# Ledger of designs, part 22: VHH binders against FYVE and coiled-coil domain-containing protein 1 (FYCO1)

Target 1, 130 residues: FYVE and coiled-coil domain-containing protein 1 (FYCO1), of Homo sapiens (Human) (q9bqs8r1337to1466)
Amino acid sequence: EICLLKSGELMIKVPLTVDEIASFGEGSRELFVRSSTYSLIPITVAEAGLTISWVFSSDPKSISFSVVFQEAEDTPLDQCKVLIPTTRCNSHKENIQGQLKVRTPGIYMLIFDNTFSRFVSKKVFYHLTV
Below, E stands for the ipSAE of ESMFold2; O stands for the ipSAE of OpenDDE; V2 stands for 0.75 times the mean of E and O plus 0.25 times the DockQ between their complexes.

## First folded at step 19 (VHH; framework vhh_8h5u_2)

Design v2 (from q4 with Y103F; at its last look DockQ between E and O 0.20; V2 from the best seeds 0.00; counts 0 for: pae O 5.6 > 2, placed apart)
Fold by ESMFold2, look of step 19:
Structure v2 (fold): chain B 130 residues (1-130), chain A 123 residues (1-123)
Amino acid sequence: as target 1 above (130 residues)
Amino acid sequence: EVQVVESGGGLVQPGGSLRLSCAASGFTFSSGSYAMGWYRQAPGNQHERVAIIYSGGSTNYPDSVKGRFTISRDNAKNTGYLQMNSLKSEDTAVYYCATDFEFEYGDTWLEYWGQGTQVTVSS
């Protein structure tokens, strides 16, 4: 299965490990996604069996979201597996919640895609748990 | 996949008229949050909105073009228009159509833009 190639420019990459998510804290963190760009949260998981959960919202308008599995750091993006297909989320009006069970060690990339927007940059407020 | 394509730009004399078209696909105008608008950018300036029409049919214009420009749409053709009358040299710009299905009254920027069409008002 070939994952979707991303258009636009990568702005921010926030790599996290399971231990860093376990120490996330109680509040939301902020991820800025400039107009016409996308940003990533790659989560490196060494062992199967975990559940990764997320809650996010965006300001001032909606953002697109997907989850992609990358087997290793050197796996080309077009060879990654799409776990959650790209969806335009109503994230400025409500919190978006989801989870996935880790069945295979590797990199689980949360993709916040603002490439559709020419002039409206977004702030994503996110909270992760394992 | 939301797309918009402008057409109808060109060269016109001061005092003349021009009609721009905006062909939209990937959405239809409705009573929801959808809107269509026109922006322009002259060299050295920032983009400005010159017209907007909402899915409910209401319109708005800045004072710089009010009374001279008219936005309209043909829902059957999924096409918007900008009628520009009494054109002045300061109307020279690239004109962009734009659309947004989450737009609220008072927002400045629509999110989906076309490639633009040049309008030149010159003697």
Scores: ipSAE 0.134, ipTM 0.565, lowest interface PAE 5.2, mean pLDDT 85
Fold by OpenDDE, look of step 19:
Structure v2 (fold): chain B 130 residues (1-130), chain A 123 residues (1-123)
Amino acid sequence: as target 1 above (130 residues)
Amino acid sequence: EVQVVESGGGLVQPGGSLRLSCAASGFTFSSGSYAMGWYRQAPGNQHERVAIIYSGGSTNYPDSVKGRFTISRDNAKNTGYLQMNSLKSEDTAVYYCATDFEFEYGDTWLEYWGQGTQVTVSS
């Protein structure tokens, strides 16, 4: 699948801190991703050594997922370092989970990409831990 | 390459009828599980699904078009249809055909759509 982030529309950006994520509790949060759009969850990490873990599902149908590293807020998305390439996830059938170890302080951007879906908006249910 | 092409749009008077066609290539409707839907978008409005037909043949319509629109498919022609009767001015929009297709060898659902066809209902 081809990533359409460069031509797609950003729907929403949900910035999070490590402390906020630590306070998530056990429940999942909901992220609505409109058709033909993508949404971002930028996580600001001030220290190395942390592990960011995610679990998410989607409804209806699949969502594309990617993780990029943004060294500064003014760095364009297309110039960010790709940590996890955009992948189509069957997150409507099973939970998708993953993690990364923070090696460099900065912004770790979780990207939920629905730009491939012209007419179907998705709900993403996600849980994060640090 | 998967391709979807809509056709059949045009200018009609209120109360008139149109039949839209959705020709698919690169896959066959009978080759896997799928759903086909017709969507429309009027200027300044969001996309609205006006009809959907599932692989099993069941259909669904919103109240706005229920009783007036009928979605169908011809697997032999690999074509979907939208019969629109008793057309109203509020039906004026670009109509798109979208397919949600599950490949035989995978569980990945893919969506495909065309460029749309203009439907204008005006006296």
Scores: ipSAE 0.024, ipTM 0.357, lowest interface PAE 5.6, mean pLDDT 86
ESMFold2 (binder alone), look of step 19: mean pLDDT 78; pTM 0.793

Design v3 (from q4 with S30D; at its last look DockQ between E and O 0.67; V2 from the best seeds 0.00; counts 0 for: pae E 4.7 > 2)
Fold by OpenDDE, look of step 19:
Structure v3 (fold): chain B 130 residues (1-130), chain A 123 residues (1-123)
Amino acid sequence: as target 1 above (130 residues)
Amino acid sequence: EVQVVESGGGLVQPGGSLRLSCAASGFTFDSGSYAMGWYRQAPGNQHERVAIIYSGGSTNYPDSVKGRFTISRDNAKNTGYLQMNSLKSEDTAVYYCATDFEYEYGDTWLEYWGQGTQVTVSS
């Protein structure tokens, strides 16, 4: 239904486990998203009932954000179930936060999309909790 | 959804003129956009901002195109323009239109780029 990524290329994929996220501490991590690209943070969740929470900002200017559920690693991105539709976030002005409850074990993909910016690369500062 | 679409590119001889258009949708230049700019990128080169116009009407050009290029807006048509005169071979590039909704800290980082329009200057 929703076309997630109409153009652009994958910049980087940063896979994370629940245990890794639990060890994040209080500091934010940095994700570079080159112009005309998108980056992925796939979170593998083995147990239902967990809550994935995120807080992020961007610099400079906005970033598009979405969350999809990938049933398997070989499932194409455009065939993944959209949990949070792609939304342009003014994350350079304020922190963006959200969460989802894990209903089904699998891969929950956080997508930071900068494909709309042809010449401006972005830094995304994110913090995750489970 | 915010969208910009460039048009007006083509093949011209040195010394010729072109007028590029940037059709905007999802916002208006008079109330939504702080600035609109034109960028170009030649194969193998970095991008270059060739013109910018702010909501107040002020404009800025690099020395490479100053006196030859003129940026403008038609709010009624929600369209931006780049008038290019005295074109040179080094002006050959893909030209892009971008817009920004706010200005911070003296830097303008324009977003919402289109697909671009090819400009080729050759004898």
Scores: ipSAE 0.200, ipTM 0.627, lowest interface PAE 1.6, mean pLDDT 88
Fold by ESMFold2, look of step 19:
Structure v3 (fold): chain B 130 residues (1-130), chain A 123 residues (1-123)
Amino acid sequence: as target 1 above (130 residues)
Amino acid sequence: EVQVVESGGGLVQPGGSLRLSCAASGFTFDSGSYAMGWYRQAPGNQHERVAIIYSGGSTNYPDSVKGRFTISRDNAKNTGYLQMNSLKSEDTAVYYCATDFEYEYGDTWLEYWGQGTQVTVSS
């Protein structure tokens, strides 16, 4: 059993569709993650076959990152499938890159987790492509 | 994963002493660039740093506790300590041990914290 968010508080949710990612633009967007919280980018995908790619960095220190899959909007988070387990990333020192191939329609949630940090808030700079 | 656990809190009269302990796991104090600190929070106040010790052994204290509190560590036991002398009612707070196993100089807040131990100074 997997519980990625057992003690964290949600700060910001930034839902995106595949069409919105296709029109993302050239630059990075910003996502603030207050200390002791996490923030999400849920990506709703209607059709299999796409590859979702990301590049992110953080300031001033590290952020933890995970990806989970939610079959439908009403699926409880504790029933979501973990695609990338929570990993502390040195995203303040280098860009973090990754991708996933969409094999099943549903919601692919990128999780920027700062629950390990009591007093250091982070700003995440991210860029998504499909 | 980095973890610390505090102990040694309790009830003491003004002028008394306590020694807090910080047991560490997921790293050792004598390997790499590790810092350890003590922070406290009283009801209705923000957290404040009361002591820090860096990997090279240098220490720092705010004026409110300087001369009364001493941070130290025992690398053989992988344990840090805060010796608190001449305690005052104003020292009543929850005390937290904190660490950062990849710290840099100038970092005011260490990221990994314990659950805290209560210190009460009352007549």
Scores: ipSAE 0.124, ipTM 0.501, lowest interface PAE 4.7, mean pLDDT 85
ESMFold2 (binder alone), look of step 19: mean pLDDT 81; pTM 0.823

Design v4 (from q4 with F27E T28I S30D; at its last look DockQ between E and O 0.14; V2 from the best seeds 0.00; counts 0 for: loop humanness VH .125 < .165, pae E 16.5 > 2, placed apart)
Fold by OpenDDE, look of step 19:
Structure v4 (fold): chain B 130 residues (1-130), chain A 123 residues (1-123)
Amino acid sequence: as target 1 above (130 residues)
Amino acid sequence: EVQVVESGGGLVQPGGSLRLSCAASGEIFDSGSYAMGWYRQAPGNQHERVAIIYSGGSTNYPDSVKGRFTISRDNAKNTGYLQMNSLKSEDTAVYYCATDFEYEYGDTWLEYWGQGTQVTVSS
C-alpha cells in the first residue's frame, strides 16, 4: 500500500553522492523539516552492490520516514518505487536505524515526512553510510 | 493515517451555547499518552488554546474561557467535545481540534489538527 505524501509541500531537497556520504565522518547532519512539509535526501548510486545505511533521530516528536527508488530525476515522486513504506517513527525517543542493499543503480530517496504535523516543525539528525 | 474533523460550529447569540465535536482516529484514543485540545483563532489574532484534556482525564483552561467551556472525550466513539456556554462576541473565531500521541506537559502545540469550524457569536 502506497500512501506517500498525502498533503504538504517539499521543504528541502538535499542531494548526496556516494562519495559525499563516505566523507560524512562520525557526526550527524541536521535537517529542518517545517510543519506540513516533507524533505528529501536523494542519493545517486552509480553501481549496484552497495549498502546504504541510515541512523536518525528527531526533535521534537516523531517523524515519518520512507525510502523510494527513482529511476530518473523526472520521475514523479508518486510514481517512484516504494522500498520502505511510510512509517511513523518515534525517533524522538530512540534512534531509528536501517539499511538497504542497492540492487539497481539510480536515485534512492530518503523521505522525512512531517506533513502530518500542522504546527510542529521538526529537526532531523541523520547519519548515513555507504 | 491520523485525521481530525471538527463539527458543530455556527451562529449563536450572546449568552448562547454551542457544542463542538471532534472526530479523531481510533489509534490516538487507544494510545496511552495522548492529549486532545481545542484551539481558536480570531481574525488578526494568534492561535489560542482554549481547552486541553490529557490522557489521564485532567483538563486545563485559560482564564478567558474557564467556567464557560468544558472539554470532554468519548473514547468509545473516538470523539472529543467542547461545550461552550455563556458565549460572548469575543469568542468568535475558527475553532480547531487537535490531538497528539505523546503530548508532554508544557508542549506548546499538539501535532494533529483539523481544518476548523467557524463559531460566530453575534446578536
Scores: ipSAE 0.439, ipTM 0.760, lowest interface PAE 1.1, mean pLDDT 91
Fold by ESMFold2, look of step 19:
Structure v4 (fold): chain B 130 residues (1-130), chain A 123 residues (1-123)
Amino acid sequence: as target 1 above (130 residues)
Amino acid sequence: EVQVVESGGGLVQPGGSLRLSCAASGEIFDSGSYAMGWYRQAPGNQHERVAIIYSGGSTNYPDSVKGRFTISRDNAKNTGYLQMNSLKSEDTAVYYCATDFEYEYGDTWLEYWGQGTQVTVSS
């Protein structure tokens, strides 16, 4: 079962399309993740062959990160396929980079997980490319 | 020998007041570089943060208690307080004090929680 369902609450969902990522602009966008919660960036991809790339950092402390694949919009999080397992990242000390090749159309969810923190809310600064 | 211990809970009438205390003990607290917070949980609900005070004195409250609850701390005693005024029946919960270091020790996230103190607001 996915840790998020046991220990946290969804705070913010920022859905993006491939076209919106292609027009992302310069610099980073900001995502707030309250203590004891998680936030999501679902990316809807209609065509295989794309590479989704990310760079993120966090302030003032670390955040956990995962990527899951959701076949349909109504698929519960606990039934999604895990592509990158949850990893606590030293994102407050350095930028965290990664990428994923899309082989199956669907929804690729970037999960910024702050459920391990009782007191410290985080700002995540992220930049996405396709 | 690290402990966080709450006290001061009890039974009060609506409109009443209580003052909760949180005593942090252990050498790790001697630096003073930790936040103190108060959380509450009623049966069947998730934890709700009701106050936090950082080592520099900054505070934060949710709208549900803003103006009614006041957090403070005495750094010399490693003790925090929650003054709860104008209590309502929906404030009934177990109240937990927790400390959270403002830095991670060796990639370990250090949080220390008390056992909780019951606050009951009923007529």
Scores: ipSAE 0.000, ipTM 0.152, lowest interface PAE 16.5, mean pLDDT 81
ESMFold2 (binder alone), look of step 19: mean pLDDT 79; pTM 0.799

Design v5 (from q4 with I52R; at its last look DockQ between E and O 0.03; V2 from the best seeds 0.00; counts 0 for: pae E 19.0 > 2, unsure alone 60.9 < 65, placed apart)
Fold by OpenDDE, look of step 19:
Structure v5 (fold): chain B 130 residues (1-130), chain A 123 residues (1-123)
Amino acid sequence: as target 1 above (130 residues)
Amino acid sequence: EVQVVESGGGLVQPGGSLRLSCAASGFTFSSGSYAMGWYRQAPGNQHERVARIYSGGSTNYPDSVKGRFTISRDNAKNTGYLQMNSLKSEDTAVYYCATDFEYEYGDTWLEYWGQGTQVTVSS
């Protein structure tokens, strides 16, 4: 199985609700991801049938992105179900877009992983819709 | 797969010397506009670049190590080096090798790093 986030430290966790995401407006939010760390955006979804969409960029340089499903808040990340495997994104050159359809209520966690970069911290600019 | 492996660290007395090595794979230092740098991090401190060598061979050093440290590169071995002379206690740190290259959007760090090599300067 895929081992997530082997050597990194959690930088920040930004929990969001569906209602909060619906209130994002047109602007992007900023997420700081320190070097050698990862940041999480857990989205709590109570109802099936919703679509979570994301657009993000990074500065400077690339960021790794993953989406996992967490059955419960106490479920470790390495035991979460991987929906989108960790992928290195050239999000400093172009916006990265994606979406997933919620089939099961629970916590859908967006992971911005900068653990591969030991010296360069990243800013992630993201926009979400539901 | 890009890989960087640092080596050559150790325990030395003040005034002593060490030579660090940086073996790279998955890319070449001489390819394109790659630059190579040595960084160090002491406990509680941020990373500090102590040397940089550009593809053209020019070098850059901060005042803290200028005249004591020398960066070099062996293209045939795809290996970088850091000669450290007149070592001081404040040079104690984990040393890392880093690479970057220039493209149309500016310099890009090759963000695959080794584990570093420990340098300890103590009497």
Scores: ipSAE 0.027, ipTM 0.344, lowest interface PAE 5.8, mean pLDDT 86
Fold by ESMFold2, look of step 19:
Structure v5 (fold): chain B 130 residues (1-130), chain A 123 residues (1-123)
Amino acid sequence: as target 1 above (130 residues)
Amino acid sequence: EVQVVESGGGLVQPGGSLRLSCAASGFTFSSGSYAMGWYRQAPGNQHERVARIYSGGSTNYPDSVKGRFTISRDNAKNTGYLQMNSLKSEDTAVYYCATDFEYEYGDTWLEYWGQGTQVTVSS
């Protein structure tokens, strides 16, 4: 049977370069993640040695977070390296912060995952630095 | 404050038509690149996208409604619309309007959701 409702859809993709993160501006940006969907921030990094830092919170409830490394745009998903496994975060109760050091040029995908939620959409407030 | 308010829902017979409206406030469509979408949720189910229109006029529909639903927008009125024709019992749901900012190309946006409007199709 064909299911008329689909889970795990990509909702929002916010591609950023290192230069755009360096000029991020003050304050947090907003990212909406509808129930049963996920949103991505792919960060394209051309050279190693950089540290990418994040802080985020969510409203009204928790969101899951992961970081995946993709060597190139055409790298199959099953060949991408999981740097931070999917973690349900208490982001509605506290700011969640972390960082990673770029050891290999490529695409570092920050994944805000709301696929576990049937009907509660989330708004993610995030700030990135390099 | 950014807000979207849906209206135009109701009870119709199978084969009937409804036109939903989505009034946006707290921003203007003409001041930026904003996409607009319609989503629905039937009891016990997750949200399903049924239409999206981008600032450039491109549209997307899932196969379940393609050819029956038409999304449009009037930037001067800060209002989006969903024309729903040939309605079926499977279309019964709460319909939500969402709007988001198209940021840095590549389908990047942020979304705000309304409270929804009920559409019921019963014989």
Scores: ipSAE 0.000, ipTM 0.096, lowest interface PAE 19.0, mean pLDDT 77
ESMFold2 (binder alone), look of step 19: mean pLDDT 76; pTM 0.771

Design v6 (from q4 with I52Y; at its last look DockQ between E and O 0.27; V2 from the best seeds 0.00; counts 0 for: pae E 10.8 > 2, unsure alone 59.6 < 65)
Fold by OpenDDE, look of step 19:
Order: sequence, then C-alpha cells, then structure tokens
Structure v6 (fold): chain B 130 residues (1-130), chain A 123 residues (1-123)
Amino acid sequence: as target 1 above (130 residues)
Amino acid sequence: EVQVVESGGGLVQPGGSLRLSCAASGFTFSSGSYAMGWYRQAPGNQHERVAYIYSGGSTNYPDSVKGRFTISRDNAKNTGYLQMNSLKSEDTAVYYCATDFEYEYGDTWLEYWGQGTQVTVSS
C-alpha cells in the first residue's frame, strides 16, 4: 500500500460537484499550494458512468499529482484507494492532462502535493470537465 | 554534493541598496538547465518569493518589489544575484536563494536551498 502525504499539511480543500464542474466554462481556475503543503479537490459523484477529465499547469516548476477514491467523507486519506499514484509532474513546462471513468459513486479526490518543496509555494492552474 | 550559499546581507538605511549573491556548487549553471528564486521571511510571516528567473532567462517579481529588485545570474561564476534598491523597512527579512535544477534527462527537478542571509533596513 502506498502511504500518501506523510510529510505535509493540508493547505486547502476545494470541494466540487459535477454540476459545478459542468459550469466551469473555458477558463482555468487557480489553486494556491503553499510550500510543504498539499491541496485537495474532492469531487462528489453520485452516478457511475461519468468521465472526469483534468488539465493543469503549475508555476513555478513542478507539482506532484495523485488521484484517490474516498468511499466516505470520514475515510482517512491513507486508507483511500489510490487510482493514480503520486507522480512528480513537469507541469511548468507542459500541460498535464488525464481522465478517469467513474465506476463507483463516491468522492474522487485530486491531490496537488507540494510537500517536497521547502519554501516555494506553487500556483496550479486547472480545468476540469465531466 | 549540491550546495547553495547566500551572502551580501547586512544593515542598511532606508533608501539604500544591497546586492545579494547566491553561490552554487555541485552543479553547473547553464542555459535551460536551471531556474532560481529569491525568497524572504520576516519574523511571524510566511516565505515570500521576491524574484524568480526562469531557465530561459525571463524574470518575475511581485508588486511589492517590482522596479526595485533585480534578479540575475552569471553562469560563468555559477552565481545568482539579487540587486535590491530603494530598500524599505518592510524589506527586513532573512533572504534565501533556491535553485530549481533540471537534470540532464529533463524529467526531474530538484530544489536546493541556502541557509539564508539577514537583511535589515533601519534608520
């Protein structure tokens, strides 16, 4: 089992619904991730069959990205099912994109992890579709 | 072993100038291979990025220091600089240099930090 986020503090949680994501439009949203912290975008999905797609960049330099499935809101992160393991992304050089198909209703959590950066806070520019 | 060492800090009067240096060792500065930033932390405050120079040479400054601070690098000396002009009391802080180094294969970046240098602006 992959132990997530041992060394960092939660910066911010930005909960989103499917309807909110559907209303994103064409613009990207900005997420601030302070140094030595991680931020979460939990997406609550009530129905199976949807596809969650993401595109993001970061400034300055890289950000670590992961996706986990949380069956219930009280389930600790380290007990969540890892869908995409934590990966260092060169999202400052190119846009990072991906998607997942929702097979089970629940909370799909996008994790932007900056715990590896001691002093440098990052801005993440992200766009989501469903 | 990669090391980053800041120098040039000190006591200066308001309106004065300082030039900080960031000497890096263990790797070589070259175009496209690294970026670097200057950060500061005042007592009780969070770290603030005051200057950044991208691997391509472009620069970025927050409004708080724009027009007063200038970041540069000398690849031949493997050294970064922060020229600070028109200093204010609110510029008082520990200043850190951070290098963001891209390894040869370009798929991994690592950050290296110095221990910081104290800058005090006071009349």
Scores: ipSAE 0.020, ipTM 0.346, lowest interface PAE 5.9, mean pLDDT 86
Fold by ESMFold2, look of step 19:
Structure v6 (fold): chain B 130 residues (1-130), chain A 123 residues (1-123)
Amino acid sequence: as target 1 above (130 residues)
Amino acid sequence: EVQVVESGGGLVQPGGSLRLSCAASGFTFSSGSYAMGWYRQAPGNQHERVAYIYSGGSTNYPDSVKGRFTISRDNAKNTGYLQMNSLKSEDTAVYYCATDFEYEYGDTWLEYWGQGTQVTVSS
């Protein structure tokens, strides 16, 4: 399934490499997602076989989450392959965790989508591992 | 589908009062508790929250309207209200009601808001 972010705009893009995730450090990092926007964590992976794992929560309310695969750096977001369709998560009540195995080199984009919210901005606290 | 409709706006003299209504439909109380908020926006400005009522009934107001505005709701009718007293020219704006259902049973919840109602405070 391919989802379009028709009503939202990109706020923040936090690109990471596998090496940066391997040296992520302790604890969570913070990503701010203004109301009516979405933010991205593109993860560039040079070789197949890795497993990307995530844990995130949000404050003060829920956020939607998806994962898409971008085969080439110049591929528009709306042409990317959807690996995890957009899902509204109760991330303000519990940690959300998941993982995927990298089968094809490219860019794996974690999308934190707050486009459904007109009034409530969110902070996402995330921790990534490979 | 949840729908909200604001009403009760109009032209009022400074010092006057208005009562706004927010009629919600397309849901039942059994889908969980809801919170409601009133927001306002003058053209070219950002939204300002002017009242919020939590699922449990407690309320919150910014200092700019505290003591003048009162939010309430009638859960049996899925309707919220904003009583606005001692209105000032700076209260002139489009007022929006927003309704928020918390995901507690397995249903997806969304923030819903209406088209707004104009409040103009002018001599």
Scores: ipSAE 0.000, ipTM 0.235, lowest interface PAE 10.8, mean pLDDT 79
ESMFold2 (binder alone), look of step 19: mean pLDDT 76; pTM 0.772

## First folded at step 20 (VHH)

Design w1s (framework vhh_7mjh_2; at its last look DockQ between E and O 0.03; V2 from the best seeds 0.00; counts 0 for: pae E 10.2 > 2, grease 24.8 > 24.2, placed apart)
Fold by OpenDDE, look of step 20:
Structure w1s (fold): chain B 130 residues (1-130), chain A 121 residues (1-121)
Amino acid sequence: as target 1 above (130 residues)
Amino acid sequence: EVQLVESGGGLVQPGGSLRLSCAASGFTFDDYAMSWVRQAPGKGLEWIGSISWSGSILYNPSLKSLVTISRDNSKNTLYLQMNSLRAEDTATYYCAKDLEYGSYETYFDYWGQGTTVTVSS
């Protein structure tokens, strides 16, 4: 697996708070990830003990997914602590789900990486809970 | 690690038929378009055809009447059926992985070691 995240282009950043996530309801949200780009969902968590859960699918075909912890707002992405390493997900065939327990307050960043795809943009449909 | 392994080559008489296979591993096979290319002795590479992840097929117009490309995603296998073989079809045949899924590309990031087909009486 080739990871081009460090040299890739940021498509969009969708910052979320715990309260916003709690208000998601039952529907999924859509995240567009252009070809050769990655998109971020930074989740700001003020307290420890919470559990962040995700479910997502992609179209068309697969997407790479990673979770990193940003200790400081100005910490570069490549210097953030990796919680879930970049993994290619067959999220077009089935929903991918996971969760993490917040140990330290800070920014937990969900990364949807499409940098491996030079010509095909993806839509990611995601649902979050806290 | 991406691996492509061709098989099915050998000696065949003119007018005969042959079916080549390409076993793929190390990547999500059904995401990518796959291609067949060949190289005759002393000649350059020649594109035979490509099949997309969705099953759409493009052929080299000069070879379309003689070849059929197919794939079995459940087996991660690409196929090349050749009929009415001629001496000029003697070549090493390679399967190739397209760089990108969802599109046809002439850019391949991986290909096999090839399987040799010899057409001779």
Scores: ipSAE 0.024, ipTM 0.333, lowest interface PAE 5.1, mean pLDDT 89
Fold by ESMFold2, look of step 20:
Structure w1s (fold): chain B 130 residues (1-130), chain A 121 residues (1-121)
Amino acid sequence: as target 1 above (130 residues)
Amino acid sequence: EVQLVESGGGLVQPGGSLRLSCAASGFTFDDYAMSWVRQAPGKGLEWIGSISWSGSILYNPSLKSLVTISRDNSKNTLYLQMNSLRAEDTATYYCAKDLEYGSYETYFDYWGQGTTVTVSS
C-alpha cells in the first residue's frame, strides 16, 4: 500500500475531533486553498464503527480530493494509507458527497488539493457528519 | 462585489512606453492571481501574462520582451509596463481575476471595462 505523497505546499490544516463534527452546526464551513497548494482536515477517531460523511463544493473552479489514513500523529509517511486516491471533482458545478466507515482508530485526513492550478485559488464549502 | 478598473491608456507614438494600472476592490487582492489580456480592434483575445498571489509570473512568450507585470498588494493594484510600442499593440487592455491561460475552466469570470491604448503617429 502506498501513502499519497504531496508535492505541493500545505496551506491550511483544520483538525477536527468526532465530537466537533457531531456538533458541526448547520450549513457549510469555508476552507481556502490557494493556487499550487493543498489544505486538509485531519479527523481524529478514537473508536471504530462510525461513518464519516461529507458534502463539499468549491468556488470558482474544480478541486481535487483524497482521503489518507494515518494511525497516529507521529506515523511515518511510508506507513500512511490512501483510502480514496486523488480525484478531480466537478465541485464547482455540484455538491460532492461521500462517506467512509471507520474500521481502524486513527487520523482520517480529508485532503483538498489545488496543486494542479497555477493561478486560481479556491474556496471549499464543506459540511461533515458522523 | 468584485470591481476591477483599468486606467492609464491613451495615444502614444510608436516606440513609446506606457504604464497601465488596475485598481481592485471587493475581494482579498493578496490571495488571488491576476492577469492582463488585450483585444485589438476586430481581433480575438490575447493573453499577456499572469502573476500569482506569491509573485510568480508567466508571460505570453510572444510578448515577454515588451511587457512587465507587477502588483502592489498594499494598494490593491496590478500594473502593466509596456515598452517599444508598435501600431499592432493598439488594443483594449483588461485586467482579470481567476484567469488561467489554457485552462478549460472559467475563462473570464471577472474583468473590467478595459483601457484603450492607441499607437499611432
Scores: ipSAE 0.005, ipTM 0.317, lowest interface PAE 10.2, mean pLDDT 82
ESMFold2 (binder alone), look of step 20: mean pLDDT 79; pTM 0.785

